# Ledger of designs, part 7: VH-VL binders against Vitellogenin-1 (vit-1)

Target 1, 170 residues: Vitellogenin-1 (vit-1), of Caenorhabditis elegans (p55155r1310to1479)
Amino acid sequence: SVCKVQKNQIRTFDDVLYNTPLTTCYSLIAKDCSEEPTFAVLSKKTEKNSEEMIIKVIRGEQEIVAQLQNEEIRVKVDGKKILSEDYSAHQIERLGESDIVIELPEGEVRFDGYTIKTQLPSYSRKNQLCGLCGNNDDESTNEFYTSDNTETKDIEEFHRSYLLKNEECE

## First folded at step 20 (VH-VL; from x4 with heavy chain Y108S)

Design y1
Fold by OpenDDE, last read:
Parts: C-alpha cells; structure tokens; sequence
Structure y1 (fold): chain C 170 residues (1-170), chain A 119 residues (1-119), chain B 112 residues (1-112)
C-alpha cells in the first residue's frame, strides 16, 4: 500500500485521490493508530505559497526531519544533523542528491522535497492507520475518518482534524 | 518558548486517587515528550513515566506500574498524571517536564504540584 | 537498567572549583547523553548542562560537563564558585531498557 502526497494532492493507501493543500503547520500524513504505535509521518510546507515540504518521521523513539536545501536533502536525527555517509547507520538511504528513503518498522517513506511516498507492506496495519492517508482498510468509500474516528465527507474538516496545533501557526 | 502550568496542590486520603494536569503552551504539544517526575520532601528526583502525546501511549517506571496512568489531550495541550491507591509515601511535589525528544534534556518544567497524603 | 550515583554533598569556598561526579552502574556512560540539573529550594529543576557538555543559554561558562569512560562517570565542574551556585544538582540519563530516565541521587552543594 502506498500513500502519495504531492502538489497539494493526496492519494491515500486505499487509492483515493483528493485535494488538500498542506499548510506551514505540521499535518499528520500517516500514523500507526494501533495499540502499539510504531510510526508517524508528518509534513508541512516550507513556505505558504510553495510546493516544497518538510517531513518529520517518528519511528519508535527516534525522530527524523528532512528538507531540501540547495538541491540536496538535509536530514536531522533527534535534532542533530547527520551526514550522508552516516545515513545507513540510521536506516536512511540516499537516492541521488535530492531523494531519500527512511526505513519504517514496516515499510518506508520516500521523500524528495516535493513528494512524500509512504509505502507499507500489503499486510501491514490494515485498518490500523490514521491521518491524511486514510485508515488503510482496503475500502475507498469510507476514506475520511477524522482523528476522533468520525467519518466525514468534508475534506477541510478531515484535514483540520489532523492539523497539529501550534500557537505560532494556524 | 514552552511553558508548563500544573494544577494546584492536592490533599488526599490514603487509598484515594489524584489526577494532576499539566497544560503546555508553545510549540507542537503532540510532538513533545512529556515526563512526570516527583520529589518527596527532602528527597531526590524520581522519574515516574513518560508519554508522547501523538501516540498517546505511556511508559512507566516499574515502581509505579499498575498504579499510575499518564494521558495526554492534544486538543487542549494538556498532559495528566493519575496516581491511585495513594499512600503516605506518595506525599511529594509532582512535576511535569518536557523534552523535544528522548535525547534532549527536560528543558521545561511545570511549577510543581504538591500532593499530600494523610489520614 | 542502571543507576546513577552521586556524592551526597560537596562544599567549597567562593572562587574555588568543585566537581560533582555521576557514576553509571552498568552500560557505558557514553551510550546516552548525560544532563545536569540545578535545583534551588522551592523551585523546579533547571538545566545547567545537557548532552554531556553543552550549556544552555544563560548558564555561565563556569559550568562545564565531562564524560570519563574509564570510570564510567560524568562530571559537573563549577569553577569560580559563587554563593548563588549553592543548590542541589542532579545528573540524568536515558535508560533504553527502562524506556525512561534515571536520575542520580542528587548532590547538595554548599558554598562556604
């Protein structure tokens, strides 16, 4: 299952495409909402009117932040900048200058500054996910469950429920 | 700047429960690591447990397993610590503390909540 | 899991240098960062050293941290001791097996 975030569009794990522009505040892209959560993928725009994004991946107790800088993806692990030669030690793979793969407990997140692909095995976390990527329940007719597990047809409401609150942003 | 504001002092009877709140301001509450630390009178700091609100799953020190519950409400940016089956030895100042992640210091502390357990 | 052991108390005159040790009982002291907290009576702790040897803004350079792998200990050193430095000091480190933090027993620093 693959969820893709690109150009203000999201294709959910259940292959539902919808328009939802990110903001400069973090939105929850995908999260393990099981009883034993293992990961979360968050993203925000670098600037209000750009398509460039910053991602934050939480896997276990580790936090990875990645963003594009001077045509190169820069990575921080637990707040510390890491060099490309150390990526492997952090289960991160560099694909060229502006593309990285962040390993998840199951699956991976691929990021190039403008596209986020969250890939999970077909057997992984069925109906156990939440976020803008949906619940991954193999049903495309019930894709939009808010963070409190309420189904909605309002995309704005859906997104707002996964927008992380910050006093310094919307 | 992150600030943590805790609920007021509590006086409890043995066997009862206490729930202390910790409201955070500033930053992304959901992404914090919120710990609870207590300090008995004249004693040292004792870590009780931790929660990362985005996951809502807490981990506890073994000493408090089964007796403490740490929760977080992302909508109100508030963390809670509930301690049950209170005993006199639980008399202490209880602090909430925030870390950016599991490798950073407790860079913000609540003002502390005195919980007094007495017959 | 591990414990962190500190001396119960240390004392020194103003202007002098004091060192507070923090010894880890098992595992390498260098495997996880050591933080040091200062606590004055009636107040919450504040960070004086983090990540072994980093100082937060506002903490004077009289405060320094170090790691000694040979003794499996961390040390907080305060040079040019001032009366205002009188406080309790706690070391802290993350315990991965505990999935939480361990505090030292604390050291009471008295400025004579």
Amino acid sequence: as target 1 above (170 residues)
Amino acid sequence: EVQLVQSGAEVKKPGSSVKVSCKASGGYFSLYVISWVRQAPGQGLEWMGVIRPIFGKANYAQKFQGRVTITADESTSTAYMELSSLRSEDTAVYYCARSENYRTPFDSWGQGTLVTVSS
Amino acid sequence: NFMLTQPHSVSESPGKTVTISCTRSSGSIASDYVQWYQQRPGSAPTTVIYEDNERPSGVPDRFSGSIDSSSNSASLTISGLKTEDEADYYCQSYDRSLHGWVFGGGTKLTVL
Scores: ipSAE 0.927, ipTM 0.957, lowest interface PAE 0.5, mean pLDDT 96
Fold by OpenDDE, look of step 20:
Parts: sequence; structure tokens; C-alpha cells
Structure y1 (fold): chain C 170 residues (1-170), chain A 119 residues (1-119), chain B 112 residues (1-112)
Amino acid sequence: as target 1 above (170 residues)
Amino acid sequence: EVQLVQSGAEVKKPGSSVKVSCKASGGYFSLYVISWVRQAPGQGLEWMGVIRPIFGKANYAQKFQGRVTITADESTSTAYMELSSLRSEDTAVYYCARSENYRTPFDSWGQGTLVTVSS
Amino acid sequence: NFMLTQPHSVSESPGKTVTISCTRSSGSIASDYVQWYQQRPGSAPTTVIYEDNERPSGVPDRFSGSIDSSSNSASLTISGLKTEDEADYYCQSYDRSLHGWVFGGGTKLTVL
């Protein structure tokens, strides 16, 4: 199962396509909403009028932040900048000049500064996910459950429920 | 600027429970980790447990396992610490403290909550 | 699991230099960052050193941190001691096996 976020468009794990603009505040892209959470993927725009994004991946006790700077993906682990030569030590792989892969407990997150691909094995966390990527239950008719597990047809309400509030949001 | 504001002082009987709140302002509450640290009168700092609100799961010091429950409400940016089966030695000032992650310092502290356990 | 051991108290005159040690009982002191907190009476702790030797904004450069792998200890050094430096100081480090933090026992610094 793959969720793709690109140019204010999201294709969910259940292959539902919809439009929703990200903001300069973090939105929850995908999260393990099981009783034993393993990961969360969040993203925000670098600037209000930019298509560039910043991603934050939480896996276990680790926090990975990645963004494109000077045509190169820069990565921080737990707040510390790491060099590309040390990516492997953090289960991060560099692909080309502007593409990285961040390993998840199951699956991976691919990021090139503009596109976020979250890939999970077909058996992984079925009907146990939440966020803008949906619940991953192999059903395309029930993608929009808010963070409080309420089904809605309002995309704005759906997104707002997964928007992390910050006073500096634009 | 991030501020942590805790609930007021508590006086409890042995065997009862106490629940202390810690409301955070500023930043992304869900992404930080909130720890609870207590300090008995004239004693040192003692770490009790931690929660990352985005997951809602907490880790606890072994000493408090089964007796402490740490929770977080993302909608109100409030963390809670509940300690049950109170005893006199639980008399202490209880602090909530925030760090960006598990490798950064406790950069923000609540003002502390005095919990007095006496018969 | 590990413990962090500090001296119970240290004393020194104004203008002098004082050092507070923090010894880790097991595992390498360099495996995880050491933080130092200052606590004045009736107040919550505040960070004076983080990541072994970094100072937060507002903390004077009189405060410094160091790591000694040979003794498996961290040290907080305060030069040009001032009366306002009188406080309790705690070292702290993350315990990966504990999945939490460990504090030292604290050191009471008295400015004579």
C-alpha cells in the first residue's frame, strides 16, 4: 500500500485521490493508530507560497526531519544534522541528489523535497492507520475519518482534524 | 515561548489517588515529549515517566510501574499524571517538563505541584 | 540501567572556579548526552548545560561542561563564581534501557 502526497494532492493507501493544501503547520500524513504505535509521518510547507515541503518522521523514540536545501536533502536526526555518509547508520538511504528513503518498522517513506511516498507492506496495519492517508482498510468508500474517528465528507474538516495547531501557521 | 502551567496543590489521604495536570502553550504539543519529575522535601529530582502525546503511550520508571498513569489530551494541550495508592513518602513537588525529543534537554518546566499525603 | 553520582555539596569563594562531577555507573558517559540543571530554592530547575557542553541562551559563559571518558564522568565547571550561582545542580542523561532519564543525586553549591 502506498500513500502519495504531492502538489496539494493526496492519494490514500486505499487509492482515493483528493485535493487538500498543506500549510506551514504540520499535518499528520500517516500514523500508526493501533494500540502499539510504531510510526508517524508529518509534513508542512517550507513557505506559504512554495511547493517545497518539510517532513517529520517519528519512529520509536527517533525523530527524523528532512527538507530540501540548495538542491540537496538535508536530514536531522533528533535535532542534529547528519551527513549523507552517516545516513545508513540511521536507516536512511540516499537515492541520487535529491531523494531519500527513511525506513519504518514496516515499510518506508520516500521524500524528494516535493513528494512524499509512504509505502507499507500489504499486510501491515490494515484498518489501523489514521491521518490524511486514510485508514488503510482496503475500502475506498470510508477514507475520511477525523482524528476522533468520526466519518465526514467535508475534506476541510477532515484535514483540520489532522492539522497540528500552532500560532505561527500560514 | 513555551509555558507549562500545572494544577494547584493537593492534600491527600493515604491510599487515595491524585491527578495533576500540565497545560502547555506554544509549539506543537503533540510532537514534544512530556516528562513528570518529582522532588520530595529536601531531596533530589526523580524521573517518573514520559509521554509523547502524538502516540498517547507512556514509559514509566520501574519504581512507579502499576501505580502511575501518564496521559495527554492533544485537543487541550494538557498532560496528566495520576498516582494511585498514595503513601506518605509520595509527598513531593511534582513537575512536568518538556523536551523536543528524547535526546534534548528539559527546556521548559511547570511551576510544580505540591502533593501532600498525610493521615 | 545506570546511576549518576554527584558529590553532595561543594563550596567555594566568589571569583574562584568550582567543578561538580557526575559519574556514570555503567555504560559509557559518552553514549548519551549529559545535561546540567540549576535549581534555586523554591523554583523549578533550569538548563545551564546541554549536550555535554552547550549553553542555552542567557546562560553566561562562566558555565561550561565537559566529558571525561577515562573516569566515565561529566563535569560542570563554573568560573568566576558569583553569589547568584549558589544553587543545587543536577546532572541528567538518557537511559536507553530504561526508556527514560536518570538524574544525579544533586550537588549543593555554596558560595562562601
Scores: ipSAE 0.890, ipTM 0.948, lowest interface PAE 0.5, mean pLDDT 95

## First folded at step 21 (VH-VL)

Design z2 (from y1 with light chain R96K)
Fold by ESMFold2, look of step 21:
Structure z2 (fold): chain C 170 residues (1-170), chain A 119 residues (1-119), chain B 112 residues (1-112)
Amino acid sequence: as target 1 above (170 residues)
Amino acid sequence: EVQLVQSGAEVKKPGSSVKVSCKASGGYFSLYVISWVRQAPGQGLEWMGVIRPIFGKANYAQKFQGRVTITADESTSTAYMELSSLRSEDTAVYYCARSENYRTPFDSWGQGTLVTVSS
Amino acid sequence: NFMLTQPHSVSESPGKTVTISCTRSSGSIASDYVQWYQQRPGSAPTTVIYEDNERPSGVPDRFSGSIDSSSNSASLTISGLKTEDEADYYCQSYDKSLHGWVFGGGTKLTVL
């Protein structure tokens, strides 16, 4: 199963498509919400009216941040810029100047500055995922679970619940 | 700038518990790495445990395992440390401290909370 | 699990140079970054060196850090000592086996 974020749209792990304009504040795209969390994927817009994004992947005790800068993808691991020759040491694969794959414990995230594809096995973390990508429960209903695990049909409430609080962004 | 503001000083009896709060502002509280560190009078710094609020799971130093509970409330941007079965040796200043990730320094500290355990 | 051992105290005259050692008991000192904190009486610690040898903004360049793999230790060096440098200094490193941090015992610096 694949969750795709691009052009202010999200197609969830359960193949539900909806509009979700990301902001300049980080939103939670997908997270392991089990009792032993292993990863989180977050993203924000670089600018209010841009389709360009910054991705943050938290993988265990590592933090990977990537963004497209001047047509070239820039990667930081734990706050340090790394060069493409060092990507493999951090379980990152470069698929061209602006396209990378970041490994997850049981899947991967592909990112090119404009599109985020989070790919997990369909059996992985069933009902234990949360975020804007949904819970991966194989249900194609139009139901959403907020960050406090409350079911809602209000898409705006759903979006707001995964927007991380920060006083310095909108 | 990240700011951490802790709850006020407390005087506790042996055998009781104390819960210290740490209110954060600036940055993304959910993405912080928040540690609790104590310092007994005239003594050094002692790491007690850590939480990353986005995951909600804490890890503790062995010395405090079973007596300390560290939690975070993302909605209020507040971390908590509760220490139970207090002894006079637990008299200390308790700090919360933030790092951006597990490889960066503790770059923001609360003002400290004096906990005095006395009969 | 490892410990970080520091001298209990060091003293040196104004204008001179002092070095505070931080020796790791097991595993390599180079396995994880060493951070250094300064603590003045009544205040929370502040960072003076991070990532072994980097200085935060506002920390004067007379503070420096280094790693010596042969002695399995880190060092904080303060040159051009000033009386305002009197403080307690702590080294710190991450312990992967604990999933947590270890502080050194602290060093009281006296500028005499």
Scores: ipSAE 0.758, ipTM 0.899, lowest interface PAE 1.0, mean pLDDT 90
Fold by OpenDDE, fold request of step 22:
Structure z2 (fold): chain C 170 residues (1-170), chain A 119 residues (1-119), chain B 112 residues (1-112)
Amino acid sequence: as target 1 above (170 residues)
Amino acid sequence: EVQLVQSGAEVKKPGSSVKVSCKASGGYFSLYVISWVRQAPGQGLEWMGVIRPIFGKANYAQKFQGRVTITADESTSTAYMELSSLRSEDTAVYYCARSENYRTPFDSWGQGTLVTVSS
Amino acid sequence: NFMLTQPHSVSESPGKTVTISCTRSSGSIASDYVQWYQQRPGSAPTTVIYEDNERPSGVPDRFSGSIDSSSNSASLTISGLKTEDEADYYCQSYDKSLHGWVFGGGTKLTVL
């Protein structure tokens, strides 16, 4: 299953395409919403009028933040800048100058500053995910469940439920 | 700037439960790590447990497992610590504390909540 | 899991240098960052050293932290001791097996 975020469009794990602009505040792209959460992928725009994004990946107790700077992806692990030569030590792979792959407990997140691809095994976390990428339940007809697991047809309501609360973003 | 404001002092009987709240302001509450730390009179700091609100799962010190419950309400940016089966030895000031992640210091503390357990 | 051991108390005169040790019982002291907190009576703790040897803004450079792998200990050093430095000091480190933190027993610093 693959979820793709690019140019204010999201293709969910269940292959539903919809338009939803990200903001300069973090939105929950995908999260393990099982009883034993293993990861979360969040993203926000670097600037209001830019399509560049910042990604935050939480895997276990580790936090990874990546963003494009001077045409190169820069990465912080637990708040500490790491050099590209040390990416492998953190289960991060560098692909060219502006593309990285962050390993998840199951699957991976690929990021190039403008596109986020979250890839999970076909068997992984079926109907156990939440976020803008959907719940991964193999159904495309009822894709939008809010953070409180309520189905909605309002994309704005759907996104708002996954917008992280921050006083500076209200 | 992140601030943590805790609920007021409590006086409890042995065997009862107490629930202390910790409301956070500033930043992304969901992404931070909230710990609870207590300090008995004249004693040192004792870590009790931790929660990362985005996941809603808490970990506890073995000493308190089965007796403490830490929760978080993302909608109100509030963390809670409930301690049951209270005994006199639980008399202490209880602090909530925030970390950016598991490798950063407790850089923000609540003002503390005195819980007195007395018959 | 591990414990962190501190001396119960230390004392020194103003202007002098004092060192508070924090010894880890198992595992390497360098495997996880050590934080140091200052606590004055009736107040919540405040960070004086983080990540072994970093100082937060507002903490004077009289405060310094160090790690000694040979003794498996961290140390908080306060030079040019001032009366305002009188407080309790706690070391802290993350315990992966605990999925939480361990505090030292605390050290009461008295400025003579």
Scores: ipSAE 0.927, ipTM 0.958, lowest interface PAE 0.5, mean pLDDT 96
Fold by ESMFold2, fold request of step 22:
Formats: C-alpha cells, sequence, structure tokens
Structure z2 (fold): chain C 170 residues (1-170), chain A 119 residues (1-119), chain B 112 residues (1-112)
C-alpha cells in the first residue's frame, strides 16, 4: 500500500483522495500507532505559497530531515548534515539528483522535495496506523478518524487534528 | 525557545505515590525527547526514564521499572512522572529535561520539584 | 550496561587549568557522544560541552572537551579558572543497550 502527498492532495493507503493543503507547521503524514511504535513521517511546506515540502522521518531513535536546497536534496540525520556518499550508511538511497528513498522497518518513503510516497506492505499494521494517510484498513470510504479517534466527515477537522501543536503555528 | 515548568513541591508518606507534571512551551512538544532525572540531597544526577510524546511509549531505568510511570499529553504539552510505593530514600529533587533527539544533550530543564517522603 | 566514573572533587586556584575525567567501564567511550553539564547549588544543570567537544552559545572558549580512546575516557578542561566556575560537573552518555542515559557520579570543582 502507498500513500501519496503532492500538490495539496493526499491519496491515502486506502485509496481515498482528498485536498488537504499542508501548512508551514509539521503535520503527521503516517505513524506506527501500535504498542511498539517504529516510525513516523511528518511534513510541512517550506513557504506558505509553495508546493515544496520539508520531510521529517523518525525511524526508531533516529531522525532524518530532508528538503531541497539549490535544486539538490539536503539530508540531516540527528541534526547533522550528511553528504550523499554517506547516505547508504544511514539506509538512505539517492536515486537521482533530487530524489531519495528512506528505508523504514517494513517499507520505505520516497521524497523529491514535492512528492512524498510512503510505501508499506499490504499486510503491514492494518488498523495500527494513523495520520493523514489513514489507517490502512482496506476500506475505501470517505470517513475519517481524527487524532483522538473520533469519526468525522469534516476534512478540515480531520486535517487540523494531525497538525502538530506549536505555539507559533497553532 | 523551549521552557519547562514543573508542579510544586510535595510532602508524601511512605507507601504513597507522587505525580509530577512538566509543562512545555515553545517548539513541537510532540517531537521532544523528555527525560526525568532525580537528585537526592547531596547526591548526583540519576536518570529515571524517557518518553517521546509522538509515540507515547516510555522507557525506564531498570532500578525504577515497575514503580515509575512516565506519560505525555500532547493536547496540553505536558509530561508526567508518577513514582509509587514511596520510601524515604525517594526524597529528592525531580527534574524533567528535554533533548532534541537521542544524540543531543539535555538542553532545557525544568526548575525541579522537591519531593519529601516522611512520616 | 556501563558506568561513568568521575573524581569526587578537584580544586585549583583562579587563572589555572583543571581537567575532570570521565571513564567508561565497558564498551568504547567513542561509541556514543559525551555531554557535560554544570550545576550550581539550588539550580538545574546546564550544558557546557556537547557532542564530545562542542560548546553551546554563551559558554566561553576556555571550556573544552576531549576523548581519549586509549584510556576509554572523556575529559572536561577549564582553563583560566574563574570563581564563577565553582560548581558540580557531570558527564553523560547514551547507553544503546538500555535505550537510556548514564550520568557520571559528578565532580565538585572548588576554586581556591
Amino acid sequence: as target 1 above (170 residues)
Amino acid sequence: EVQLVQSGAEVKKPGSSVKVSCKASGGYFSLYVISWVRQAPGQGLEWMGVIRPIFGKANYAQKFQGRVTITADESTSTAYMELSSLRSEDTAVYYCARSENYRTPFDSWGQGTLVTVSS
Amino acid sequence: NFMLTQPHSVSESPGKTVTISCTRSSGSIASDYVQWYQQRPGSAPTTVIYEDNERPSGVPDRFSGSIDSSSNSASLTISGLKTEDEADYYCQSYDKSLHGWVFGGGTKLTVL
């Protein structure tokens, strides 16, 4: 299963398509919500009127942040900038000048500055995922669950519930 | 700028429990790494456990396993530490502290909460 | 599971140099960063060295950190001692096997 974020649209793991413009504050794209969490994927816009994003991937106790800078993907691991020749030591693969893959325990995240593709196995963590990408329960409905597990048809409420609290962004 | 404000001092009887709060401001509380550290009078710093609020699961020093519970409430940007079955040797100042990730220092500390265990 | 051992106390006159050691009992001192904290009486600790040898903003360059793999130790060095440097100092490192942190026992620095 694949969740795709681009051009202010999200296609969820369950193939639900909706418009949800990201902001300049981090939103939760997908997270392992099991009893033993292994990853989280977050993103924000670089600027209010841009389609360009910054991605943050938390993988166990490691944190990866990536964004375009001068038309090239720049990566930080645990706050330290790393060079592309060192990507493989951190389970990151450079596929092109502006395209990377970040490994997850049972999947991957592909990012090029404008599109986020989170790929998980179809059998992986059904009903134990949360975020704007949905719960991967193999249901193609237009019902959404907020971060407090409340069912809603209100896309604005759904989107706002996954916006990370920050006093500068709230 | 990250600030951590803890609940006030407490006096407790042996065998009871204490719950100390740590309210954060600035930055993304959900992305913090929050540790609890205690310091008995005249003694050194002792790490008790950690939580990353976005995951909601805590990890504890073996000495405290089974007696300590660390939680986080993302909606109020508040972390909590509860210590049960209190003994006189649990008398200490209890600190919450924040690091940006697992490789960075504890760069923000609460003011400390004195917990006194006496009859 | 490792311990970090520091001397209980050190003392030195103003203007002189002091070095506080932090010896790791098992596994390599270089396998995880060493952080150093200063604590004055009645106050929470503050970072004076991070990532082995980096200084936070506002910490003077007379504070320095180093790693010695042969003795399996880290050191905090304070040159040009001033009376305001009188404090307790703690080293700290992450223990991957515990998924948690270890503090040294602390060193009381007295400026004579």
Scores: ipSAE 0.798, ipTM 0.909, lowest interface PAE 0.9, mean pLDDT 90
Fold by ESMFold2, fold request of step 22:
Structure z2 (fold): chain C 170 residues (1-170), chain A 119 residues (1-119), chain B 112 residues (1-112)
Amino acid sequence: as target 1 above (170 residues)
Amino acid sequence: EVQLVQSGAEVKKPGSSVKVSCKASGGYFSLYVISWVRQAPGQGLEWMGVIRPIFGKANYAQKFQGRVTITADESTSTAYMELSSLRSEDTAVYYCARSENYRTPFDSWGQGTLVTVSS
Amino acid sequence: NFMLTQPHSVSESPGKTVTISCTRSSGSIASDYVQWYQQRPGSAPTTVIYEDNERPSGVPDRFSGSIDSSSNSASLTISGLKTEDEADYYCQSYDKSLHGWVFGGGTKLTVL
């Protein structure tokens, strides 16, 4: 299962396509919502009218932030900039000047500054995922579950429920 | 800048419970790492437990396992610590503290909440 | 599961230098960063050294931190002591095995 975020669109793990313009506030793209959470993937726009994104991956107790700067992907782990020579020590692979893969406990996230691809296998239980990428339940109906785990057909309500609160962004 | 504001002082009887709140402002509360730390009169700092609100699961120091519950409410940007079966030795100032991640210092502290356990 | 041991108190005259030790009981002191906090009476702690030897903005360069692997300890050093440096000082480190933090017992610094 693959979720793709690019150009203000999301194609969910369940192959549902919708428009969701990200903001300069972090939104939850995908999270392990099991009883033992292992990861979260978040993203925001670099600027209100840009297609460039910043990605944050929380992997256990480690935090990885990446963004495109001067046509080169720059990576921080736990707030410290790391160089591409050290990527493998942090389970990060450089695919090109502007492309990286960040390993997840079961799966991966690919990022190039403009596109986020989150690839996860099915877990042993369905509905163990939350976020704008959906719950990975193999249903491609137009049912969305907000962060409160309530069903809605309203895309704006769905999107808004995964926007992280911060007064200093839009 | 992150600011943490705690609930007011409490006087409690032995055997009861207390719940202290910690309201955060500035930044993304969901992404914080929030610890609770207590300090008995004239004593040192004692770590009690931690929560990262985005995951909603807390870890506790073994000494407090079974008596402490740490929770977070993302909608109100508030963390809570509840301590049950209070004893006189639980008299202390209780702090919430924030770190950016698990490698960084506690860089913001609440003002502290005095809990007095007296018969 | 380790402890951090500090002296209970230290004292020294103004203008002199004091070193407060923080000894780790098991595993290497270098396994995780050591942070140092200052606490004045009636106040919450504040960071004076982070990540072993870094100084937050606003902390005077009289404060320094170091790690000594041979004694398995961290040290906070305050040179040119001033009376305003009187406070309690705590070291802290993360214990990955417990998914939690350990504080040293604290050191009361008296400047007389």
Scores: ipSAE 0.798, ipTM 0.908, lowest interface PAE 0.8, mean pLDDT 90

Design z2 (from y1 with light chain R96K)
Fold by OpenDDE, fold request of step 22:
Structure z2 (fold): chain C 170 residues (1-170), chain A 119 residues (1-119), chain B 112 residues (1-112)
Amino acid sequence: as target 1 above (170 residues)
Amino acid sequence: EVQLVQSGAEVKKPGSSVKVSCKASGGYFSLYVISWVRQAPGQGLEWMGVIRPIFGKANYAQKFQGRVTITADESTSTAYMELSSLRSEDTAVYYCARSENYRTPFDSWGQGTLVTVSS
Amino acid sequence: NFMLTQPHSVSESPGKTVTISCTRSSGSIASDYVQWYQQRPGSAPTTVIYEDNERPSGVPDRFSGSIDSSSNSASLTISGLKTEDEADYYCQSYDKSLHGWVFGGGTKLTVL
């Protein structure tokens, strides 16, 4: 299952395409919403009028932030800048000059500054996910559950429920 | 930048429970790591447990396992620490503290909440 | 898990240099960052050193941190000691097995 975020569009794990612009505040792209959560993927725009994104991946107790800088993906692990030569030590792979793969407990997140692909094994976390990528329940008719597990057909309401609160960026 | 404001002092009887709140302002509350630390009179700092609100799961020091419950409400940016089966030895100032992640310092502290346990 | 051991107290005259040690009982002191907190009477702790040897904004450069792998210890050094430095100091480090943090016992610094 793959969720793709690109150009203000999201294709969910259940292959539902919808339009929802990110903001300069973090939105929850995908999260393990099981009783034993293992990961979360968040993203925000670098600037209001840009298609460029910053991602934050939380896996276990580790936090990874990635963004483009001078046409190269820069990575911080737990707030510390890491060199590309050390990516492998942090289960991060560099693909070309502007593409990285961040390993998840199950699956991976691919990021090139403008596209986020969250890929999970077919068996992984079925009906246990939440966020803008949906619940991954193999059903495309019930894709929009808010953070409080309420179904809605209002995309704005859906997104708002996964927008992290921050008075500095709202 | 980030401020933590705790609930007021508590006076409790042995065997009762106390729940202390810690409201955070500024930043992304959900992404913080919120710890609870207590300090008995004239004693050192003692880590009790931690929660990352985005996941809502807490870890506890073994000493308090089964007796402490740490929770977080993302909608109100508030963390809670509930300690049950109180005993006189639980008399202490209880602090909430924020860290950006598990490898960064406790860069913000609440003002502390005095909990007095006496018969 | 591990413990962090600090001296109970240290004292020195103004202008002098003091060093507070923090010894880790097991595992390498370098495997996890060491933080140092200052606590004045009636106040919450504040960070004076983080990530072994980094100073937060506003903390004087008189404060420095170091680690010594040979002794498996971290040290907080305060040069040019001032009266205002009189406080309790605590070292702290993350314990992966605990999924939490361990504090040292604290050191009371008295400025003579």
Scores: ipSAE 0.926, ipTM 0.957, lowest interface PAE 0.5, mean pLDDT 96
Fold by OpenDDE, look of step 21:
Structure z2 (fold): chain C 170 residues (1-170), chain A 119 residues (1-119), chain B 112 residues (1-112)
Amino acid sequence: as target 1 above (170 residues)
Amino acid sequence: EVQLVQSGAEVKKPGSSVKVSCKASGGYFSLYVISWVRQAPGQGLEWMGVIRPIFGKANYAQKFQGRVTITADESTSTAYMELSSLRSEDTAVYYCARSENYRTPFDSWGQGTLVTVSS
Amino acid sequence: NFMLTQPHSVSESPGKTVTISCTRSSGSIASDYVQWYQQRPGSAPTTVIYEDNERPSGVPDRFSGSIDSSSNSASLTISGLKTEDEADYYCQSYDKSLHGWVFGGGTKLTVL
């Protein structure tokens, strides 16, 4: 299953396409919402009027932040910049200058500064995910569950429930 | 700037439970980790446990496992620490502390909550 | 898991240099970052050193941290000691096996 985020458009794990602009605040793209959570993928725009994004991947106790700088993806692990030569030591793969793959416990996240692809094995966390990518329950008719597990047909309400707000972003 | 504001002092009987709150302002509450640290009178700092609110799962020091519960409410940006089966040795100032991640320092502390356990 | 051992107390006159050690009982001291916290009486701790030798903004450069792998210890050094430096100091490091943090026992610094 693949979830794709690009140009304010999201294709969920269940292959539902909808429009929802990200903001300069982090939105929860995908999260393991099982009793034993293993990962979360978040993203925000670098600027309000930009299509460029920053991703934050939490896997276990490790945090990876990636963004495009000077046509190259820069990566921070636990807040510290790492060199491309050390990516493999952190289960990160560089594909060219502006594309990276971040390994998840199951699956991966691919990022090129503008597009986020979260790929999970077909068996992975079925009906156990939450976030803008949906619940991954193989059902496209009930795709939008808010963070409190309430079904909604209001996309704005859906997104708002997964929006992390602070005083410094909009 | 992140600020942590804790609930007020507590006086408890042995065998009872206490629940201390820690409300955070500023930053992304869900993305940081909140630890609880206590300090008995005249003693050092003792780490009790930690929670990353986005996951809602907490880790505890072995000493307190089974007796402490750390939770977080993302909607109110509040972390909680509940300690049960209180004993006199639990008399201490309890701090909540925030770190950006598990490899960064506790860069913000609550003001502390005095919990007094006495018969 | 490991323990961090600090001297119970140190004292020195103003203007002098003092060093507080923090020895890790097992595993390499360099495997995880060491933080140092200052705690004045009646106050919550504050970070004075992080990532072994980095200073937060607002912390004077009189404060420095170092790691000694040979002794498996970290050290907090305070030069040009001032009366305001009188406080308790705690070292801290993350323990992967505990999925949590370990504090040293603390060191009381008295400025004579």
Scores: ipSAE 0.889, ipTM 0.947, lowest interface PAE 0.5, mean pLDDT 95

